# Designs tried in a protein design chat: VHH binders against F-box protein At2g23160. Part 2

Target 1, 307 residues: F-box protein At2g23160, of Arabidopsis thaliana (Mouse-ear cress) (q1ks79)
Amino acid sequence: MNSSSPISIDLIAEILSRVPSKSVARFRCVSKPWASMIRRPYFTELFLTRSSPKPCILFATVADGVWSFFSLPQYPYEKSSSASVAASAKFHVKFPPNNMRIGHNSDRRYFSYGYTSGLIYLYGDSSDDRSVICNPYTGEYAILPYLQRYRKTYSFLVFEPIEKQFKILFMAYLSGDRDHKILTVGTGNMKWRTIRCSLRYEIVSEGVSINGVLYYLGETSAWDNKDYDLKYDYAIVCFDIRSEKFIFFEIERFCRLINYKGKLAVIYFEDDVNYQSCLYRKKNYVEPDAINKLNVWVLEDVEKQEW
Key: E = the ipSAE of ESMFold2; O = the ipSAE of OpenDDE; V2 = 0.75 times the mean of E and O plus 0.25 times the DockQ between their complexes.

## First folded at step 1 (VHH)

Design b09 (framework vhh_brivekimig_d4)
Fold by ESMFold2-Fast, scan of step 1:
Structure b09 (fold): chain B 307 residues (1-307), chain A 120 residues (1-120)
Amino acid sequence: as target 1 above (307 residues)
Amino acid sequence: EVQLVESGGGVVQPGGSLRLSCAASGFTFSTYDMSWVRQAPGKGPEWVSSISSSGGSTLYADSVKGRFTISRDNSKNTLYLQMNSLRPEDTALYYCARGTYSLFRYFQHSSQGTLVTVSS
């Protein structure tokens, strides 16, 4: 393609060809001071899109404050030809805002949902930067109303499929606060509103949105939840996007949440105690390379709590 | 523990050649993209070259393209950089790093490095 890219599309295509069919897109960035001194792009973001009958991978590169968006059909892990894969990549648009990035936390606990239903949420990386919603195919964007940030921030872009509304859920200050912020994206003036969750927790997973409900894992053991007689240290928090109500399920141990064929699935890894410790202690922690055994559970009905 | 040990640096005259090696341990070398990064005296780090986990794809900085060749031997857990037609401006401490500048996912490790000095 005849596009100015700071990095080779061939290398990106080869990396994408190695992504397992079961992979779910995640957001990551380089947060080390010395890494910012490298002239070329500091990160690439991958998204798995399901708007078509066949899912595709949407990815973005950033150089000199300019975002470039591409799409590529999902490939089997063992595809060896980067040249043929690169020929399948489609350039869509360049997005102009400077110093923007898809949501990230420097302590490696990154839990911002950056893509849903055709839109990308670009999270401003400082307290003075405003966040943006953009269409990666057309380049259209909207700058969000300013929301003051002082400490840990977790933010999710979610889509409510019945009324076709986008909302952004935002948590500021300490993650143990009960009050959160929410904004409904619309054609009029947008305003942040406060909503309350009675459960106190630390967000310890990425968000998963399924059929109008946002799911994420909360760690409750460090927080006062005396209003609930909690037996375990974890809960799956379920946010109903339309009604803006929270419910939760206690869970015995740390797990990962995925969307498996339109249902919420939880994955347990055998050595999760050690794995979780690494996530809390290290910045830019990398997932384990090999898993010898795992257990997968599928949630059949969120209100009935059927697995 | 991730460990990377660079070697092969030295003093060479302009137009000369050197071959750098990086011995990797503490991770599954064959599953990671690898890079060479250099830092000249008084300057910040500069990315030099990257190679995919299979060795099927390579990238080079414009300043070294056509002169340097990156390669790897996954059976020996070793990364190489063949440097030809060396110039005084190639003088730097060279580091090997896990990952690439193109994908932050696996980028971020260096050790003591190996010094390359090109003097006339």
Scores: ipSAE 0.000, ipTM 0.111, lowest interface PAE 19.9, mean pLDDT 62

Design b10 (framework vhh_brivekimig_d4)
Fold by ESMFold2-Fast, scan of step 1:
Structure b10 (fold): chain B 307 residues (1-307), chain A 118 residues (1-118)
Amino acid sequence: as target 1 above (307 residues)
Amino acid sequence: EVQLVESGGGVVQPGGSLRLSCAASGFTFSSYEMSWVRQAPGKGPEWVSSISYDSSTILYADSVKGRFTISRDNSKNTLYLQMNSLRPEDTALYYCVRDFYEEGLDVSSQGTLVTVSS
């Protein structure tokens, strides 16, 4: 899934200008890189889709655990007022339905949602909450089968492009448990299945899906992985969506993962070099002109682990 | 073919104990989460307890916490449920299942009957 077009900061600012004044004051710092906005559940989130013949921007506002989905043309009028832009936005649907919660507290984990190939996956914080997938354009949704879950939880919505199947990978880490849950979305009776990853880790990044493989960063230092004789505290975990198999390769330090022109790329911020140091830093805005401090590596061959 | 055979049920007085067993075959038992599910007469299935493949993660329904203990022996391909302080409301057919889901109970075995009376 190589599926996002570039989004301009100016467009993001125009969208935010149409949000209520209280919310605008709250979201005014959303001039940071896209990844930072995605990690903040009370900020406006934007998605680009290639599934429609005309590209459009899907965006969501979130307040008090309620998501509101809208769409607008990807390239709005150059000299249009904010009123003209607002007139082009189309409301689709609000979530959550019924008794679902979708992570409204300040300590919410940022992996409580996903967007893949036109579908949104929403996950609640409570073990009593159900997860839902929805089509933000049509308002159609499906409530997923209940799964016994824990508060230390990560989940990913993924699309397998050859068989054209959606899958949900669910990970709950208790005492180094290597068992994970997976669900194949379909029209029949959907059931959670167990899959195993022999590597033990904590997920410390968002997921990036490229050509049927899900990539994410795992921190291995807190877990017993002596069978692998690991040299570093981090690994990029690669989940093959079709075969449902895991492989991994070590990475020297904490990094951020991106899809760069259909290839996996890692970004090292100078400030992110020491994970432990990050816990004690003050709130720091990455200025756009500070991007020149980034080191970007592109993975050329996953099997050979070449960069 | 996946086969699960439950045993150990019986009739017991309130406050008594029973130990249920589930013999598994036809799959790599040591690689799967296992669960106990019960169905009382005239009611739908109720999840009771689950255990991960290596016993590191164990879960119980609130109705049985502190009274029931789930365990497994991977060398014998066997799942156990130790039931203490039994109550009349524990009366049910008990099934062991691989990968339980609330909406997707798939029971191919006959289960073992537990009756708590008098």
Scores: ipSAE 0.000, ipTM 0.153, lowest interface PAE 14.9, mean pLDDT 63

Design b11 (framework vhh_brivekimig_d4)
Fold by ESMFold2-Fast, scan of step 1:
Structure b11 (fold): chain B 307 residues (1-307), chain A 124 residues (1-124)
Amino acid sequence: as target 1 above (307 residues)
Amino acid sequence: EVQLVESGGGVVQPGGSLRLSCAASGFTFGDYAMSWVRQAPGKGPEWVSSISGSGGYILYADSVKGRFTISRDNSKNTLYLQMNSLRPEDTALYYCATLEYTIEDSYTFEFDYSSQGTLVTVSS
């Protein structure tokens, strides 16, 4: 009787289920509407457990600055509806807890975030906010040592695979200052250390970690880099997590970085500058009403997409 | 081991019909979403249709919407594609595939197929 219905976010999670295989051939297909859907805050919170004995999809919802973490079984229930799928999701934890203040300048708890190796890193949009590492399954968390105010900041949670260490890279631009802060997460005495990058840039992408190296896109055009013979306005910055050293490669224009089968890949989208410019200004900051508005638009386009 | 075996391709005149089948083994078929993907000679791969594990949720490419019908029989571990009102532009190798989603450090879709495909030729 029900011959067609609009595609929901819960349904897309089901469609995106995968199976272990010895595929003879594999190829990647991506379209602007699908890439847009994946990169909006709601889909950015979908996480797949690669090595778990009980594989599941971890996802989070954000409402008024409160994060709620859920897991959805890899094997979805038959005849599922959005309500039925939500009822099947296992609730793990809310963050922050009711008695915790993270931001001093806001009644709402809005955060930029990162995810790596089972941990979520939350850092406030205000220079006065404390940063937190959270286990989304258990709700256990650690508040990081306070770092002094910066006018504009970016931060990455990274995992060093050889010594099994988490590090947090904190970058701020103070009138051409090349000094950045790094902290190794460990037991006992955690302290921010200073590291230096000779190249000046504004970070304009999320981080991608591959084989112990963090990659991100830097925009160099607004900064004094006269000591380098730069031809283009962009560079891919490569941070070696273990040695804590920076290398960079120039790139001709704005692009998106992805991990393609363990290798760094670059994607260029038509109209990406116009489409993504608003999202990139606060790409890591969650806006309260942005998810619902963008979701309606993207679902319409997906139904019409030639894939 | 995961195995996918397509069949049902052939030569038809414009306006004709064909039904493709994909026999799956080596995994719990009913728990996974399945897709049809095609590749015309000298062109890149094009996604055609997807169906959820339960069969309750279906999506079609605009080029085939209203002409093709995807379905599955989980008791037989078989995926189907009923193709009606075929056009010369539908000429391609058709592949049965699982849809993979790569996240965390990247946000992309990847089709995983392990077969030779089945050839559909629409000619007048």
Scores: ipSAE 0.000, ipTM 0.216, lowest interface PAE 15.8, mean pLDDT 60

Design b12 (framework vhh_brivekimig_d4; at its last look DockQ between E and O 0.48; V2 from the best seeds 0.00; counts 0 for: pae E 3.5 > 2, grease 25.7 > 24.2, SAP .775 > .668)
Fold by ESMFold2, look of step 8:
Structure b12 (fold): chain B 307 residues (1-307), chain A 121 residues (1-121)
Amino acid sequence: as target 1 above (307 residues)
Amino acid sequence: EVQLVESGGGVVQPGGSLRLSCAASGFTFSSYSMSWVRQAPGKGPEWVSSISGYGDSTLYADSVKGRFTISRDNSKNTLYLQMNSLRPEDTALYYCAKPTWSYLGTYFDLSSQGTLVTVSS
């Protein structure tokens, strides 16, 4: 008489998470107990999501609005050059399909991105003024609902840790309607919702999320914010991702924000006395021809998001 | 509510043909890449084919390349799979799949009924 107990869901997930996403399918072709567990919503979710437990660098090249996604093993003790890195990269997918283009721009008002756990959010210069979410390993994607906005906008991919939901915050430009938009990424039909922020500012930093709060730097003007007694031209804006509410506090000068071991920290650079000096250094960065537009960043490490 | 309803399955002899359909509702169909996924008895789900939102790009698993054709009609919110030169190993439940996302990544919800394809003499 055969006797076997099914493996716990947590053990199966741990085993599958140590295998690249396209290799996970081989594990599922085993037996009826495995097939039964795989058909449940949770186990089906893992079919397309888990990769090796070893850290990998996910990077992209972009040419004429078309992105190519690659990954590399991360070997902290090995020395490498850019040429040897490119030769060892594993190609995953070219995105988007031929009917779309998502252009890269160093001005984050024209280009926004986010990455975590097999989900990439991209908003850039496109013919449709639409943003997308996709799986960079398989190319499965969705075009987010249309949102009529002025071209100069910034957006954030954020994670709500209690309900374990991703949201996309689409920020209104200073001179337009003050209604920001937010969308919950999920299983159903996604819709933009309107949220209000009374403080007016230009967004002048990337966002950093810490314990369910998104932080970013805003450049303010007392003229645009007569309802407040503003003393400085900068404010750190705090967005509570669960409640979808904004608060802020002022700071004296331009800075960068990082997550330092679960706490918000600021970085001041010698030449970054204001946002315009930061823009001057960005303008002096050379963007070479399409095949040489390589920007490397490490995802899943907040400090290393600053290249 | 998102709904995907598969149809067109049946029993066919080796070398035969079959056309599957999937009626979609509850979401903006043209905004999503769509996929067919199949599950043979005693085996896990296997990706078969994918098509872009406007139908301009298609992808196929090596096991079906040249025999199956994925298509969509966005005016009817319908996904299709034309299956030619069928083999016994194509026997499976076939699911129409829309990508969804969670903090664990991208997945397909295969909780629909599916449509059964049986290839046998």
Scores: ipSAE 0.323, ipTM 0.765, lowest interface PAE 3.5, mean pLDDT 68
Fold by ESMFold2-Fast, scan of step 1:
Structure b12 (fold): chain B 307 residues (1-307), chain A 121 residues (1-121)
Amino acid sequence: as target 1 above (307 residues)
Amino acid sequence: EVQLVESGGGVVQPGGSLRLSCAASGFTFSSYSMSWVRQAPGKGPEWVSSISGYGDSTLYADSVKGRFTISRDNSKNTLYLQMNSLRPEDTALYYCAKPTWSYLGTYFDLSSQGTLVTVSS
């Protein structure tokens, strides 16, 4: 099972509500591997060697203003009850970003929670919210510099594999604006920088990062792009993490983006406008009796748009 | 640039006490968890203690638990380590450390000068 679908917030809240505070504290005391393993360079080698062969579902939730992180084995066996799921959950770390708001769950943002190369990225959607990166295994975290905003925004945590740098891309509201913000995560004072994308769009998907490139779907129909003779209402936007440059290519209709064996894949749903709207709001859900079918296309060459 | 300056080390007899300080600059101190790491002569670095950014959570190595207390003053950008009931085994160069983020995980950069603690008769 290669599903990357997150566990629902309702289920995570149920798990936390059913675990007594003393039990959570005991899980934390038993599961403080970062306290004993943080050493240069032995920690680095051990973490790389042991973390990669064991796929887990990593999830986070909020209770009383505190973020908590848990992991679950993806399989071998499916659990059917919340109590059973809670019993199998491994508590990793808890940290209190007291000034970070939960955000508006009614919007169901899929890219507000990023996991990339061992780090979790959390961001709020209000002007008073602060963004946080953390290592769920060590409990170490950093609160990112405040970026002044007027309304909701989109953000992505990305990893550049050659220079081994983490970057955070922040799309200022309105999403059709050409100016975006980026910072490189590291030691010292992190500072937001401005980058420009000439294409105007609204982000309508989560991000997919593959081999140093971030991919996401943009809807162009509501925006002035007369410098481009656009045939369709959608484009796959490709952000090269190292060079911080944008490229794009048009796509015929709304689709879902996934990483398939290290390549970008596109999933189309048959022509049901109501289902497309429902899919956008309830991503990763397929009704058992749905008449809709999935068409999967694997992108072999991004520049040539070869599928 | 990140600068960490440790102080407060010295020579003390077994059973004595010392308070270490670390003056931090070049980053938003309250936004990071901070740690103390020590290195005894001829040995690798050993993690000692960590404290969350707001100071509401602390952790200690078993070898120092009950004897050492980590604390911070975010208004002064300063990290502290109160060391009581010192033992000869506590003799080491002590570093304060900000976590470094990398693809290979989180580790401590010990490029600062450190402060020497010697426990001897």
Scores: ipSAE 0.000, ipTM 0.242, lowest interface PAE 15.6, mean pLDDT 63
Fold by OpenDDE, look of step 7:
Structure b12 (fold): chain B 307 residues (1-307), chain A 121 residues (1-121)
Amino acid sequence: as target 1 above (307 residues)
Amino acid sequence: EVQLVESGGGVVQPGGSLRLSCAASGFTFSSYSMSWVRQAPGKGPEWVSSISGYGDSTLYADSVKGRFTISRDNSKNTLYLQMNSLRPEDTALYYCAKPTWSYLGTYFDLSSQGTLVTVSS
């Protein structure tokens, strides 16, 4: 009588995580241990991980401060034969509610949004605007605690992959005496925490998050008494999301930041950058007589600043 | 600590009515959309209804649309569910739910006791 080794609870969890939710409920009645396991947050997480929706493309349209969310299946059509069935976008919800308005600005510097794993963050463009996190599929949302904004402020939604937490980084205006703020998205009452930063840069790029580090291009200006001109210095600002610390890398010129195979890369045109164009934050100004050489540098070591 | 306490459940005949209440504490109630979720015996959880923070927008599952009404009183930190024309299939444990967010998406913590609604002849 081969004593069939009792299936481990972990294995049971794994199996149950792959069955329909309706079935899981039934399995609660099988045994007390199973019931207990199913009630654990671990199982919920496991189940959600396994039940992950088919990859979809999320679309959002904005009109008069109202967001409309749509989705398209990523693989609508099995490669079967000839019939180009046009996949129709599925409407989900309009957001925000009628009594709420979130200002939209086409300039990414003044309006922040992010979407990751079912969470969308909307940061308005005015001091009076509320910031919210929302489920774009169901319309469920939370208003973030009020934070006084001064002039041109920017905010980042970031994800810390080790602790698996969302954080919202609020960047204070450069000339202000205010510190940056950070909020951890989680259970309970969300609160802004103050983060100290030793250097202040104006944000002149979108954020790029790579392996728990947020990167963005910062700009600072100094008057050059010799040339009677404003000199602009640029730096890549690195924010470690977990430790909530800043590191700065000085760079020679305005550039674009990208995620290149899991590493930070900077893209710039050699001899193509017009300083004046940078001042006005005009993207991609190339001199007519430029050589049009694209340079890509990949950051190999963040701590050593090796490119 | 977030606390949600449901009440108002009971036994009712088909066609009857019940009003559920949920007392919320430990968070800024008006800042969150709130939802009702139910779990019938032997079935998985089912979303029932949601309401915006200020109560000006509501959503309903098709199964309850026209019969249930979600509302809230922010001054009392209380969520309500008026259930009319109850059916046997509405029999379930009803949970008040605050949205939570994780890397896996939005979810509801159903750790509260819930309130049992039984619709039987």
Scores: ipSAE 0.367, ipTM 0.715, lowest interface PAE 1.2, mean pLDDT 81
ESMFold2, look of step 2: ipSAE 0.273; ipTM 0.714
ESMFold2 (binder alone), look of step 2: mean pLDDT 82; pTM 0.813
OpenDDE, look of step 2: ipSAE 0.053; ipTM 0.420
ESMFold2, look of step 5: ipSAE 0.199; ipTM 0.684
ESMFold2 (binder alone), look of step 5: mean pLDDT 82; pTM 0.811
OpenDDE, look of step 5: ipSAE 0.357; ipTM 0.716
ESMFold2, look of step 7: ipSAE 0.012; ipTM 0.473
ESMFold2 (binder alone), look of step 7: mean pLDDT 82; pTM 0.814
ESMFold2 (binder alone), look of step 8: mean pLDDT 82; pTM 0.809
OpenDDE, look of step 8: ipSAE 0.058; ipTM 0.500

Design e01 (framework vhh_7qbe_3)
Fold by ESMFold2-Fast, scan of step 1:
Formats: sequence, C-alpha cells, structure tokens
Structure e01 (fold): chain B 307 residues (1-307), chain A 120 residues (1-120)
Amino acid sequence: as target 1 above (307 residues)
Amino acid sequence: QLQLVESGGGLVQAGGSLRLSCTASGFTYAMGWFRQGPGKEREFVASISWSGGSTYYADSVKGRFTISRDNAKNTLYLQMNSLKSEDTAVYYCAADLYYEGSWDEEYDYWGKGTRVTVSS
C-alpha cells in the first residue's frame, strides 16, 4: 500500500543517504523523528551503500495524469536490433497512485515536474492536486504540505550542496503581485514560508541548479520594474539556495541555460524561434548543422557577471 | 490572538461513538487533531485541508475516525467510531494560518483540550 503519511520513513532515509555523515548529524538536532530514524541500523547501512549512485539516463512518459519512469544505461550498450533501446529500458514505477491526483500540464510553457540529485518533484494543475517528491527507482514518495494555487505557477526542486539540503521554490501570481513560497525538505520546520523578490518577471525557461544557485530566465518587459533601469526584456535570475536571496543580470535576448562543466552557460540560436521549432519537431533527430549554429557563453563569476 | 475551543469530550463505552468539535475565533487554514494519553507524549490523530478535499489520519484511527470542517462556522469536527480503550486521551485542536497541516507538522495555535475516556 502506498504511503498515506506526507513523508515516509523510507523516503526520508533515501534523502538522508545522499547527505554526508556530518550533515546527517544536523538533522538529528532539528526533529525527534529524524533522530530516531538515523539511530536505526538499517538507515546507517542505507547511507553507506547509496552514497555513490551510478549514472543512468532517466526519462518519463505521461498519459492521462499517470507518470511512468524508466532508466537507460548512460554508457553505450550492444546493439541487437532497432528495438534494442526499448528492450534496454528498465521500467521502475508508475505514478501517481490511485488515491493521489497529479496534474498534467499540456502547455509546454508550464512545468509539472523537476529533477534534482536523484529525486523527482511533481506538482498538480488543480487546487486540490498535491505536490510530491518521489524516488523514481523505488516509487517511494512524500506528499508535501498543501499550498493553494491561485493562478499561473512555477516550481523548482533545488539542492544546496554544502549543507546538503533540498528546498522547493514555488512561484505564484497573486492579484498582480508575485508571491514566492519556499520549503526546506526533511526538517522540523517543514512548512511553506514566504519570500519576496523585488524584480517582476515571467519565467520562460527551465531551471538550472549549479553549486547552490538556481538560475532561470525571466521576461521582464510586461511588468512594472520602475525601481530598476532595465535596458533589455530578459534577465537571468539567480537564487542563492542557502541564503534565499535573489540577484539578477540583464541579457539582450532569449537564450537557453545549461550547466557546462559546473558553470552556467547561455546558448543563443542564430534564429531562436526558427531553430527551437525545428529542434522540438525533430527531438529524436537533430542534424549536426543545427548544433554548429549555436553560440555558447560561459559565466565565470555570477556576482561580477563575467563571461 | 486566534483562540481554539474544543468540546464534546466525555465518558463512552468501548465500541461506542463520540463527536468532538473545535470552534476557532477567526479564519484558519491548516487544522488538525492531536491527543495525549496516559503516560504518552502528544501524538497526531488527523488533519484536514482548508477546502476539506484532503484528509490525513494516523494509522491507529484510519477507518474509525472521520475529520471534517465547516468553514462558515469556523468549526472543526472529529467523528470517532468503534472507540477502544487505547483511544482514552485528552484531545487537542490545532491550527495554523499559512499552510495545510499533514500527519505530524508543527501548528502555531492550540486549544486547551477535551478529555475522552473509553471504558471497557
């Protein structure tokens, strides 16, 4: 039977197994349930055996609100037929369980999921749909404290690598103002908190988390930013996960954000609209010529905005 | 300044039923029931979302207890059926203004409790 509790002991153990021993001791200081779980022999064994995960290509399919998770080896495998990829795909779990509603966003501009450090974050489309984090390999999951969805929302699961903390940032529009919520996973203070961002924008990219900073692209032109002398219609927003502070820097035009060898890189297409349309239509077949027309810039220092 | 007042406690025979109520002095978002039995620390019983669409129960009470709320009356209910001697406890109403509670989340506001005694 699936977990009816919001956070299962097994999922908490999975989360903590990815934390160094020093940081695990910190969890013991914040909650009695965490302390008792850490003292259990099976938890110590789980931490030792799972501190070094093997890389896999993780992918999911979604149909009628049901997610199915699969993995493929990241390294090449021996080709036996055109069906070899399907034959090599390992099914892990279907999600959601029958007693849980997980929304399905059909609009590509909205995000229903995120993936960070081995965990998947899912959030629903309706006011009663639940936000959840899950282990795609075991199917263990935790239902998060409810947060009312007022209108268009974006959410990110982020990992802070020094303190080994997972956080969920939830961004919502409320009566013309942007109100942001944040939750730290796996602590005694596990409830939504409000944070304010003075810059107003529409999120127009996926999030990229690098060394404790979440990066995403914001489109600012439709919003009142009179306190800022903005020259362009776009900004890269940088959220420091540990301090929970925002900084941003302007960017001349739409770009894609990637993690390149532990640094933020931006990709400009020669013709952004045309090249993206071609890539999305041919997601399983991209010609080398399309890749050769990308301009890549690597950010050397986020605070100094050096490229 | 939010105040919670529980009512409906009393003596009941094993296998019987009892309904607890909790009235809030104002708006509440997350609401739940906790209990403290003889020789035990306070434990979670049930919680309910602000819309009433989602409920959570402790394993020991699933199928026997039903939590509900009437937002127009600022009132939370706990219908307790098939009561056992182990259900003997002081029952506390809890509320928060900012999030929906879950199975064992912290709540900022608490009532003074209502006593339930189940005789064998």
Scores: ipSAE 0.000, ipTM 0.107, lowest interface PAE 19.9, mean pLDDT 62

Design e02 (framework vhh_7qbe_3)
Fold by ESMFold2-Fast, scan of step 1:
Structure e02 (fold): chain B 307 residues (1-307), chain A 118 residues (1-118)
Amino acid sequence: as target 1 above (307 residues)
Amino acid sequence: QLQLVESGGGLVQAGGSLRLSCTASGRTYAMGWFRQGPGKEREFVASISGSGGDTYYADSVKGRFTISRDNAKNTLYLQMNSLKSEDTAVYYCAAGRYFSSPYTYDYWGKGTRVTVSS
């Protein structure tokens, strides 16, 4: 028996909100009430929000290049049928509006997304794609300054809580100290700036923001990191949003990062590669019991790298 | 232009062992083995990171198969022990940049056939 401690519904919701869109297929296999809803129209993405004392699940469906945003109160799924759950979903807005073209209109692979402090960030890989931030409840949006896109890009919308500023961190496929760009949103001199990170890596996780620091997993083994004595193939990269500086610490295996009660938690799935290969082989095939092999580690002090 | 060439396939009795090799024409980063059995879709078997410091295995082969690499020789290995009839398949070598993303592997060999007789 390799069972771990029970996972609360709050932790499950946080895990789902922090996984790539490909991992929504996992939710379809695990939750019968949601399987009927999220397999249509084409794609569904989930975000956990706290716009009120009662947390909500913000989700979006994508059909024909149009994003439709909904909210659903966090209810126990066990007490609701899929029809009852669908009936309680509140439609907010569609994006883009009928008279505007945003990004590539048919292939979801060209868009990246993120949810931070009430805003959704939509970013495409193509140079023809518009980068926007939008309010999923009202449909208000801002188009960001042009930045030349490389074929495979990663980008994060982050919120700096002290000065109350949004920033966008951009990383190219060939990530290195010259490839990182940052933009502070809402300034009169709003333009992309280069920031240095001596560690070279590929981003292989979603971002987790806690207390003004952005965390994500980097895979370092494919890169020349000769100035570092690296033991493992992965590092947790820590970006201080205010100072725009990087630190990192090595990690032995591929893992998922989540915000667990205001602390960074690392999750290892014993069958993570089987999960990925199942998604590769069949887009919606996931083993229902994969989550039962979950090991959770909580980082107590990131600056001291204490667990 | 990277090329991968598998070797070591053949006929073996159930309970036996076989070692597969894959030689790359140049430097590789993440590598893995996939297989396709009769009437089945291609499935993941094992993967190894660029340094060899991390490995993953499909549940069906854990404890029986061992993936390894020799970067000086640009060669990937799969040691297969305690072979079962369900291991009968064409085995493919694959290479890509990122160990965490085996579905993004861009380079594939032509395969080597393994037949496990009952």
Scores: ipSAE 0.005, ipTM 0.332, lowest interface PAE 10.6, mean pLDDT 65

